# Designs tried in a protein design chat: VHH binders against Uncharacterized protein AF_0307. Part 5

Target 1, 238 residues: Uncharacterized protein AF_0307, of Archaeoglobus fulgidus (o29937)
Amino acid sequence: GSAVDYILEKNFGDRFVKKEFKLWPYYENIKEVIKWIENESDAVAFSSHTARLFDSTLLERRGIKIIPIIFVRHPIIRIHSAYHYERKQVDIFRPGPVIARNTDFKGYVEIRLAIPRQEFNVSNFHVFRLADMLHGEKNMKPLEKALIALKRLPFIGLVEEFEKSMTKLEETVREYFPEFKASVIRTNVQFSPDMPLEERLKIIKNEVGKDFYKKLMEINEEDMVLWEKVVDMYKEGF

## First folded at step 18 (VHH)

Design g21 (from b23 with S99A)
Fold by OpenDDE, fold request of step 20:
Structure g21 (fold): chain B 238 residues (1-238), chain A 121 residues (1-121)
Amino acid sequence: as target 1 above (238 residues)
Amino acid sequence: EVQLLESGGGEVQPGGSLRLSCAASGFTFSDYAISWYRQAPGKQREWVSVISSGGSTYYAESVKGRFTISRDNAKNTLYLQMSSLRAEDTAVYYCAKLAYTPSGKTWYDYWGQGTLVTVKP
């Protein structure tokens, strides 16, 4: 998230903004986001933690082209990073940061699960995020939605293949902004940027214990499917 | 067999205090987060508080500062100390064992029978 924000800020300056929306209910969020986009005259890029994905055709019908920039990563790393990120947040309006500041990683996951679902931060988050694009399909499973959404997206980034993702991002954005450049040094606050994924996972596994780690994987099985699909895409030259 | 048994409910006056207990058996108590829920007459069940396996706590806004969740792993018992009780706290209180399998909109696999708390206006 921070790396992408940096790239956008570097390329667009004041024309890049951070914007947050009411997360729930879904239809209100989408309506608000679309309205904001339609009325925004200065910004050409924005970052948001709360803006939901939606069918881009909704904007295209109105003469607006939008390029969603989404990254996926291994779900365990995602959750672990989210925990550390939220520990540094001062947002008192959301449970996440409050919980993160007051417990360890295992406790963070437990408490987040214990509270009635408002978001899927610790379980199949990427799947549900992408599935929002097909929210109108009520009889389709989230993973199926996510996979369809994946095919429709003009870009999908893979954190574990950051450099390749940046290349793909440049190619995608340059169609509309020829001078766009995505060159940043990846910084990881928890791990060395060059640390292999397996080693990172091992560290986390040791941190939370074998049994809990297994549970984490189980509650993120769909995200693993999605992640593996994206990994394969990049291996095939995406 | 997993069992959760709530106790300690009763009638109290506004501003009063009450301590609930939840006796757990049939699983390794110390390995699981446990929550309190409550259901008022004619209303949906609502989450009240959780204590993680490590002892970290979190509360609903409606009870924050008034309720305290705790656990005694040696006794396999969960507690809810309630203070400054209000009429709106009247409900059946349930303890629930956290699971890693979704059940509806929650992640719990076992619930107690509940204990009634009545705060008289």
Scores: ipSAE 0.835, ipTM 0.955, lowest interface PAE 0.4, mean pLDDT 91
Fold by OpenDDE, fold request of step 20:
Formats: C-alpha cells, sequence, structure tokens
Structure g21 (fold): chain B 238 residues (1-238), chain A 121 residues (1-121)
C-alpha cells in the first residue's frame, strides 16, 4: 500500500488523492467511492484502504476508465504486518490499532476474531475484497468470485514478487500514461527484504506456536488458494 | 463435552456492582479466548468483552471503564466485574468460547445458558 502510494504520488503529484470510507454497507461505500472519483476531476490516481471494489462497468458507463491496482501477499505475512503496522498507529478511534497496542500477535488475531466482524482483516481478507467485484452474484462463493475477479483485473501484484509486479504495473499503466514509472524498493519493517518467505513464516510460527499457526492457516485457507494462484501466474510469466 | 455455565446474575440498583462467573469444562480453557455477550429484552445479542488466551482484554465502548473481564485458568473460570451499572445494562449475559471456524456471523462454537442481570431502582 505505502509503496504503491509513493509511486502514484511520485508520478502524479497533486493529481494523486487519498480518501477513506465506511466499509459498510457495500453499496453505500461504492456509491461514495464513485462520487469521489467523479468529483475529483483533476485527479488521475486514487488511493484508499477502505474503498471496496466493484464492477468497472459502473464507471465506464459514466465515461470513466479505471485501472485497479491490487496486491496480494501470503496471508500470514499480511496479518503479521498489519498487526505491527497498527501497533504504531496513534488513532485510537479504530479498534485495530487499539487492539494491536494492547496485545501480542496471537492475542491480536484472537481478539479481532472475537469482536463482531467489520473488516475481515485476519481471515481471508484478500478473497473478501476481490469478491466485491462480483458482489451482485449472491449464489456464488467468495473464493469463486475472487478467482473470477482475478481473471478480470488488468493488474494483480504479488508482494513476494515485487519487482516483477512493478514491471507489470508499468506495462499496465503506461498504456494510458506513457511516462509512468514504478521504481520503488519494497520495504518491510519486520523482516529483511532479502529474507526468504519460508524463513519469515518460520519466525512467525515460532512466535505463535505450531498449533495456533495451524489455526491461523486454516482461517485463511481461501486466501492461500488465491495467493497460490497469483504465485503461479507470476511463475508462468504473467 | 464442552460446557459453559454462567452465574452471579441478579438484581442490582443503578450505580451498583455485580460479578459474573462463567465456569468452563470439556476443553483446555487456557488455550482459548472467551467473550461475554449480553441480550437485552427485545434487542439483539451484543458483544460486551473478550479476553484472549494470553489474558489480553478488549471491551465494547458501552461498557469500557465500567466492566472488567478476567480469567482464572487454574479454576477454568471467566469473570466479568461490572461496576457503575445502568438500566441499559439489564440483560441476559452469556459467555462464549472462541472457535477458529466460522459459525454464521460469529467465531464461537459454544455458548452458556446465560445469567440474568437486572438493574432496577
Amino acid sequence: as target 1 above (238 residues)
Amino acid sequence: EVQLLESGGGEVQPGGSLRLSCAASGFTFSDYAISWYRQAPGKQREWVSVISSGGSTYYAESVKGRFTISRDNAKNTLYLQMSSLRAEDTAVYYCAKLAYTPSGKTWYDYWGQGTLVTVKP
């Protein structure tokens, strides 16, 4: 998120805007997001952690072409990073930061599961977010929606293949912005950038214990499927 | 068999205090987070508080500063110390064991029978 924002800001300057929204209900969220995009007439790049995805045709009908920029990463690393990030946040109005500052990683996951669902931050988050592209399909499972969304997206980034993702991002965006350049080094506040994924996971596994780690994987099994699919895409030359 | 049994409910005056207990059995108590819920008459069930397996706590805004959740792993018991009670705290209070499988809209697999708390002048 931060790396991409930096890239967008670097490329577009004051034409890059950020805004947050209420996540629920869905249709209210996308209504506000669409309005945001429409009203920011001078902006060309938009960033939001809370903007939910939707069928791009909704904007196309209004004469607006959009390129969603979405990244996926291993769900365990995602959650772990989110925890550490939220621990550093000073915003006390959100449960996440408050919880993160008050407990360890294991406790963070437990507490986030225990409170009424709001953000799905610790369980199948990527699937949940991608599934929104097919929100109107009421009889389709979230994972199925997410996989279809994955195929429809003009771009999907993989954090574990950040450099390749940047290349792909440039290719995608340059169709519309020829001078676009994505040259940012991925930053990780928790691990060395060169540390293999397996080693990172091992550290986390040791931190929370084998049993809890297993549970953590289980509650993210759909995200794992999605992640593996994206990994395969990149291996195949996506 | 997993069992959760709430106790300690009763009538109390506004501003009063009450301590609820939840006795757990049939599972490794110390390995699980446990929450308190409450349901007022004619209202939906409301999450009140949670304590993680490690003892970290979090509260709903409506009870923050007034309620304290705690646990005694040696006794397999969950507690809810309630203070500065208000009429709106009147409800049946439930303890719930956290699970790692979704069950409807929640992540709980076992619930107690509940204990009634009535805050009445």
Scores: ipSAE 0.847, ipTM 0.957, lowest interface PAE 0.4, mean pLDDT 92
Fold by ESMFold2, fold request of step 20:
Structure g21 (fold): chain B 238 residues (1-238), chain A 121 residues (1-121)
Amino acid sequence: as target 1 above (238 residues)
Amino acid sequence: EVQLLESGGGEVQPGGSLRLSCAASGFTFSDYAISWYRQAPGKQREWVSVISSGGSTYYAESVKGRFTISRDNAKNTLYLQMSSLRAEDTAVYYCAKLAYTPSGKTWYDYWGQGTLVTVKP
């Protein structure tokens, strides 16, 4: 996320652009994303939290090569981090910040799950986003789509292995950007110690209680499958 | 057995008020988020509002500022106070218990029978 945006800005300067889009409906989203890419004729790097994934052949036939930079993260950690990030936003219009500021983490999950078109924020987020590559495949289950997308992507990052992910990113883009450098950023004044994944999960489990934590895992079971696949890929050194 | 029983529907003039109730039984009411939904004739069911297990609330934009969801955990009862009613609010109103496994296109496992609210044109 923000670390990747910093790296892209450092490497590409004013040729790095950011924009947000309405997430729904899907085809209007990708239409606007494609327009953005084409209209930003001077840009080579694009960042958005709300641009949805699409079949890259839509642009490759027009002579534009797309290298999606997608990260996955342990799904429970992702949701918890999103909650705390959104609580700090002062936005009074976007649902995420408004909900996050007005409830605890358990309530955040409950409310987002309860609202149509909000549930993906707390249930199988990565599967939802990756499955968009095969959006038109009506008879295929979301996890199946996401796993196919995973195999087709030229790059997938793992937040828990950020240094390895940056090395892989450099390798992936080297053909097109040989000067690209993916320096790991850390602020000396704001340095935080690393915490093991299992300890972070224990804190969250204690926060929401054992029974709710079990439910939270259940509604993210497909993301767990996806995440474990990526973890295995990074153990193997693909 | 889980039961949700709505009441309080009726006919009202534009700008009027109604209070809907949903009596719950057969589960630990205080452990669950509960929503109000509504369905106008010939239309799909529409989410109206939710109250979390901890009492936090959120509203559909169309009803924000006019409707108030609340719960009384001692009485196992969900409420929807409706004010400044408009013709567009005419619908059958349902309460629904949040589930943690999707069933079809919904994250709710139990629904009430509904109560009709009619706002005169």
Scores: ipSAE 0.668, ipTM 0.886, lowest interface PAE 1.2, mean pLDDT 87
Fold by OpenDDE, fold request of step 20:
Structure g21 (fold): chain B 238 residues (1-238), chain A 121 residues (1-121)
Amino acid sequence: as target 1 above (238 residues)
Amino acid sequence: EVQLLESGGGEVQPGGSLRLSCAASGFTFSDYAISWYRQAPGKQREWVSVISSGGSTYYAESVKGRFTISRDNAKNTLYLQMSSLRAEDTAVYYCAKLAYTPSGKTWYDYWGQGTLVTVKP
């Protein structure tokens, strides 16, 4: 999110850029992303909402090392944050922001589910995005792919353990950039940075009602599994 | 049993108006978002519009400004007011109940049988 972007900008200045790509189809996306990376001479870091994950060996074969920086968080918080973020977006051409600006959180989820060919932002989004690393495995379930991807990634951040994540990020990036420093900046716009997760979830549950909350959890069951795995990783000293 | 029944279809001239209805039963209507879809002959089914349980609406670009989706929760009925109809609007129109479980490639668990709208000079 914005915190990570800030860190990257702080460390790399003009060599950090934001870049977006056509999200679909997958192979076109990664082709464009890879091409862009290959031809980029100045930037050493970039943030993107649309760059899909792929096997890093595709770049390594070309002599390019890439370090994906991915964070996971509780899926309910993720979706809620996405909603609020998109509500503030001025881009009226993207469905997400348009929808977010014109409905409440519940409506946002419903409408995003209802519209075809939308980004999977409200259902198992993390699993979906991580699974892209194993996109070629057609017989493997998305969650399984995501879990394998998780093991292959040099870094995985946990928003609920942001400070620890920053430490891990520094360790990971410093191999290539020794002076890299990750500052702890919490940019939660909806809740106090010190508010416990359970309290945040309770607030959201009260906002949308227990029935919808249950439904929301159900459509994010895979993300919950992934999230719990990452939580455990951090508990074990990842 | 959940049922959706579309009505109001018919033949209209270009530029004309038509109002479709979808009568819902077998579930708590007010708790669910409902969409309109349409399928033209020889074409794939196309999403038209959705109304959330709370009454928020969103439209496909092809119908934006011409179609209005609404609902009456007291009557368990979904509506689609169509205006400035075009030949390209000719299709069977379906209402679909949003589900929170995946059903195939969609998030809908129930569909109506559809009502035919024909826009001809």
Scores: ipSAE 0.842, ipTM 0.954, lowest interface PAE 0.5, mean pLDDT 92
Fold by ESMFold2, fold request of step 20:
Structure g21 (fold): chain B 238 residues (1-238), chain A 121 residues (1-121)
Amino acid sequence: as target 1 above (238 residues)
Amino acid sequence: EVQLLESGGGEVQPGGSLRLSCAASGFTFSDYAISWYRQAPGKQREWVSVISSGGSTYYAESVKGRFTISRDNAKNTLYLQMSSLRAEDTAVYYCAKLAYTPSGKTWYDYWGQGTLVTVKP
């Protein structure tokens, strides 16, 4: 699993649970997520790739405090990494792995854009997921919702600054879990970047070609705004 | 300027076959992914299949194994070979050009006029 799942498992053991949900429709998703959290009365850490973000007041009035652990990453790098990860999956049911095994990266992007309800996987993914916090605000633009959500979140991680993110996570949860340690990951070198961001982007640009890379950047323009905001937060300290 | 013109629809018996064509003009056909959609009477449009600019294909579960999407870039033409047709396949079939700048919450900027496929009871 992910580095965060590993940290949660090491800190919480059998009080760490994982579950996946149907993403659509939104309100059925959050209803099932809330039921999951309430029914797992002994658990304190929850991980899901398909649980959508919601306004935490739905659970706070029931006595449950939620600290979402959400990371952002350079949008082009995220898509490319997802493609390579999914190509290695043997799953024959989920569209991502099936598409990834049967096309190159450019084709992966094209096909996911073409399939209804798949496009967010390759276009403004982080904005799409964060905007869910304000799902009921139908007349507000997605980027605006995501930026408001960013301000309200008790924690936001930046993959490019993983060590700083882990320090921030420990600080964020200290009131509730004073023994929590993300240091279990600090001795594992597999979480270090392999090459500079700029070099990785140039390789991707060469892989898909100049014209397609420009389109890929355009359809992720809102995620770029969001990502740059988080980068600035980590440069300035928060 | 951009045009997509479907043809090849008609009436067929259950289990029969049809080949649909979509003639494209007004853009560099080989640069774009193109999809087939369909719309049954009284229903919303349903995505059927896509072919990428590089020729890779993906299908809706309801048509997988029965329909084959293909393209001929020299003729600027998209095809949908339909076989083992069922009553549920009765619909107007449309081709649609993928755009990379969404408009009105859709990733397709141009649609054809459609061609009717009717599978007899």
Scores: ipSAE 0.678, ipTM 0.886, lowest interface PAE 1.2, mean pLDDT 88

Design g21 (from b23 with S99A)
Fold by ESMFold2, fold request of step 20:
Structure g21 (fold): chain B 238 residues (1-238), chain A 121 residues (1-121)
Amino acid sequence: as target 1 above (238 residues)
Amino acid sequence: EVQLLESGGGEVQPGGSLRLSCAASGFTFSDYAISWYRQAPGKQREWVSVISSGGSTYYAESVKGRFTISRDNAKNTLYLQMSSLRAEDTAVYYCAKLAYTPSGKTWYDYWGQGTLVTVKP
């Protein structure tokens, strides 16, 4: 139910499909994702929270053009939003919602860091996701992989510049879907004014304290590099 | 292979104290957050407390100020120090190991068999 999912559903209707996958191991994930794309012969738009990124040439060799739609968001804001989302879930037994409802934001982050194989939920999430494009490059650092992926991607969105991102998405898909219209979200949904990013960050810093905020920034320093590059791209035009 | 073994339960008078232990094996204990849960007769299991790998502690409102969770990573043991016990604390207490589902949601993949705490009327 993201804004992008809404736009895709409005443009493609029954040709828009969603599915979730096991995250590990990587190669089984992408095998299942590729199989999904090939088997959904009537679909043109695909959404998943758990599909991992791969080099699109794998499908282009088979005659299928893939345009990944990936958004980047300020890493601290992303984690904070995930925390508040989990607090709203009603499950009283599963640890995620229970822990989120019974901890402050600092505690939520500490607990998630203490569960192996899911550190990326609170540490360099976007770098982790983008680096998957070059998963097989074992001698390359994650940030390097992510920056190369960023350069190769036909589209990258910036949540903080959502309107510009939708315009870029329309331009990106125009040659394949000239009727595609991202403006449908503005005509059907009213966006509330947002608190400035800096103000939101100050509130979070107050919530967790200076020392923990510094740690939060440190474990997300690669995501900060990536995010700043995307911010610059949206400032300079591309 | 993963084992969680609770102990230290028993009968106690209202206002009394008990310390529960959870001996863990079959995984790297120091890497994981571990929770205490309890189940009173005729009730659903409810979360009591959790401790992070770094030692930060969090509590259900009903036990805050009365219960203290702690861990000894050298002994692979989780503790729950309970004080000011009340009749409503009567329950089977379980420790549970946190993990993730394939979809990335947090889950408990192992539970102990539990230890009974009875607070006398």
Scores: ipSAE 0.118, ipTM 0.574, lowest interface PAE 5.7, mean pLDDT 84

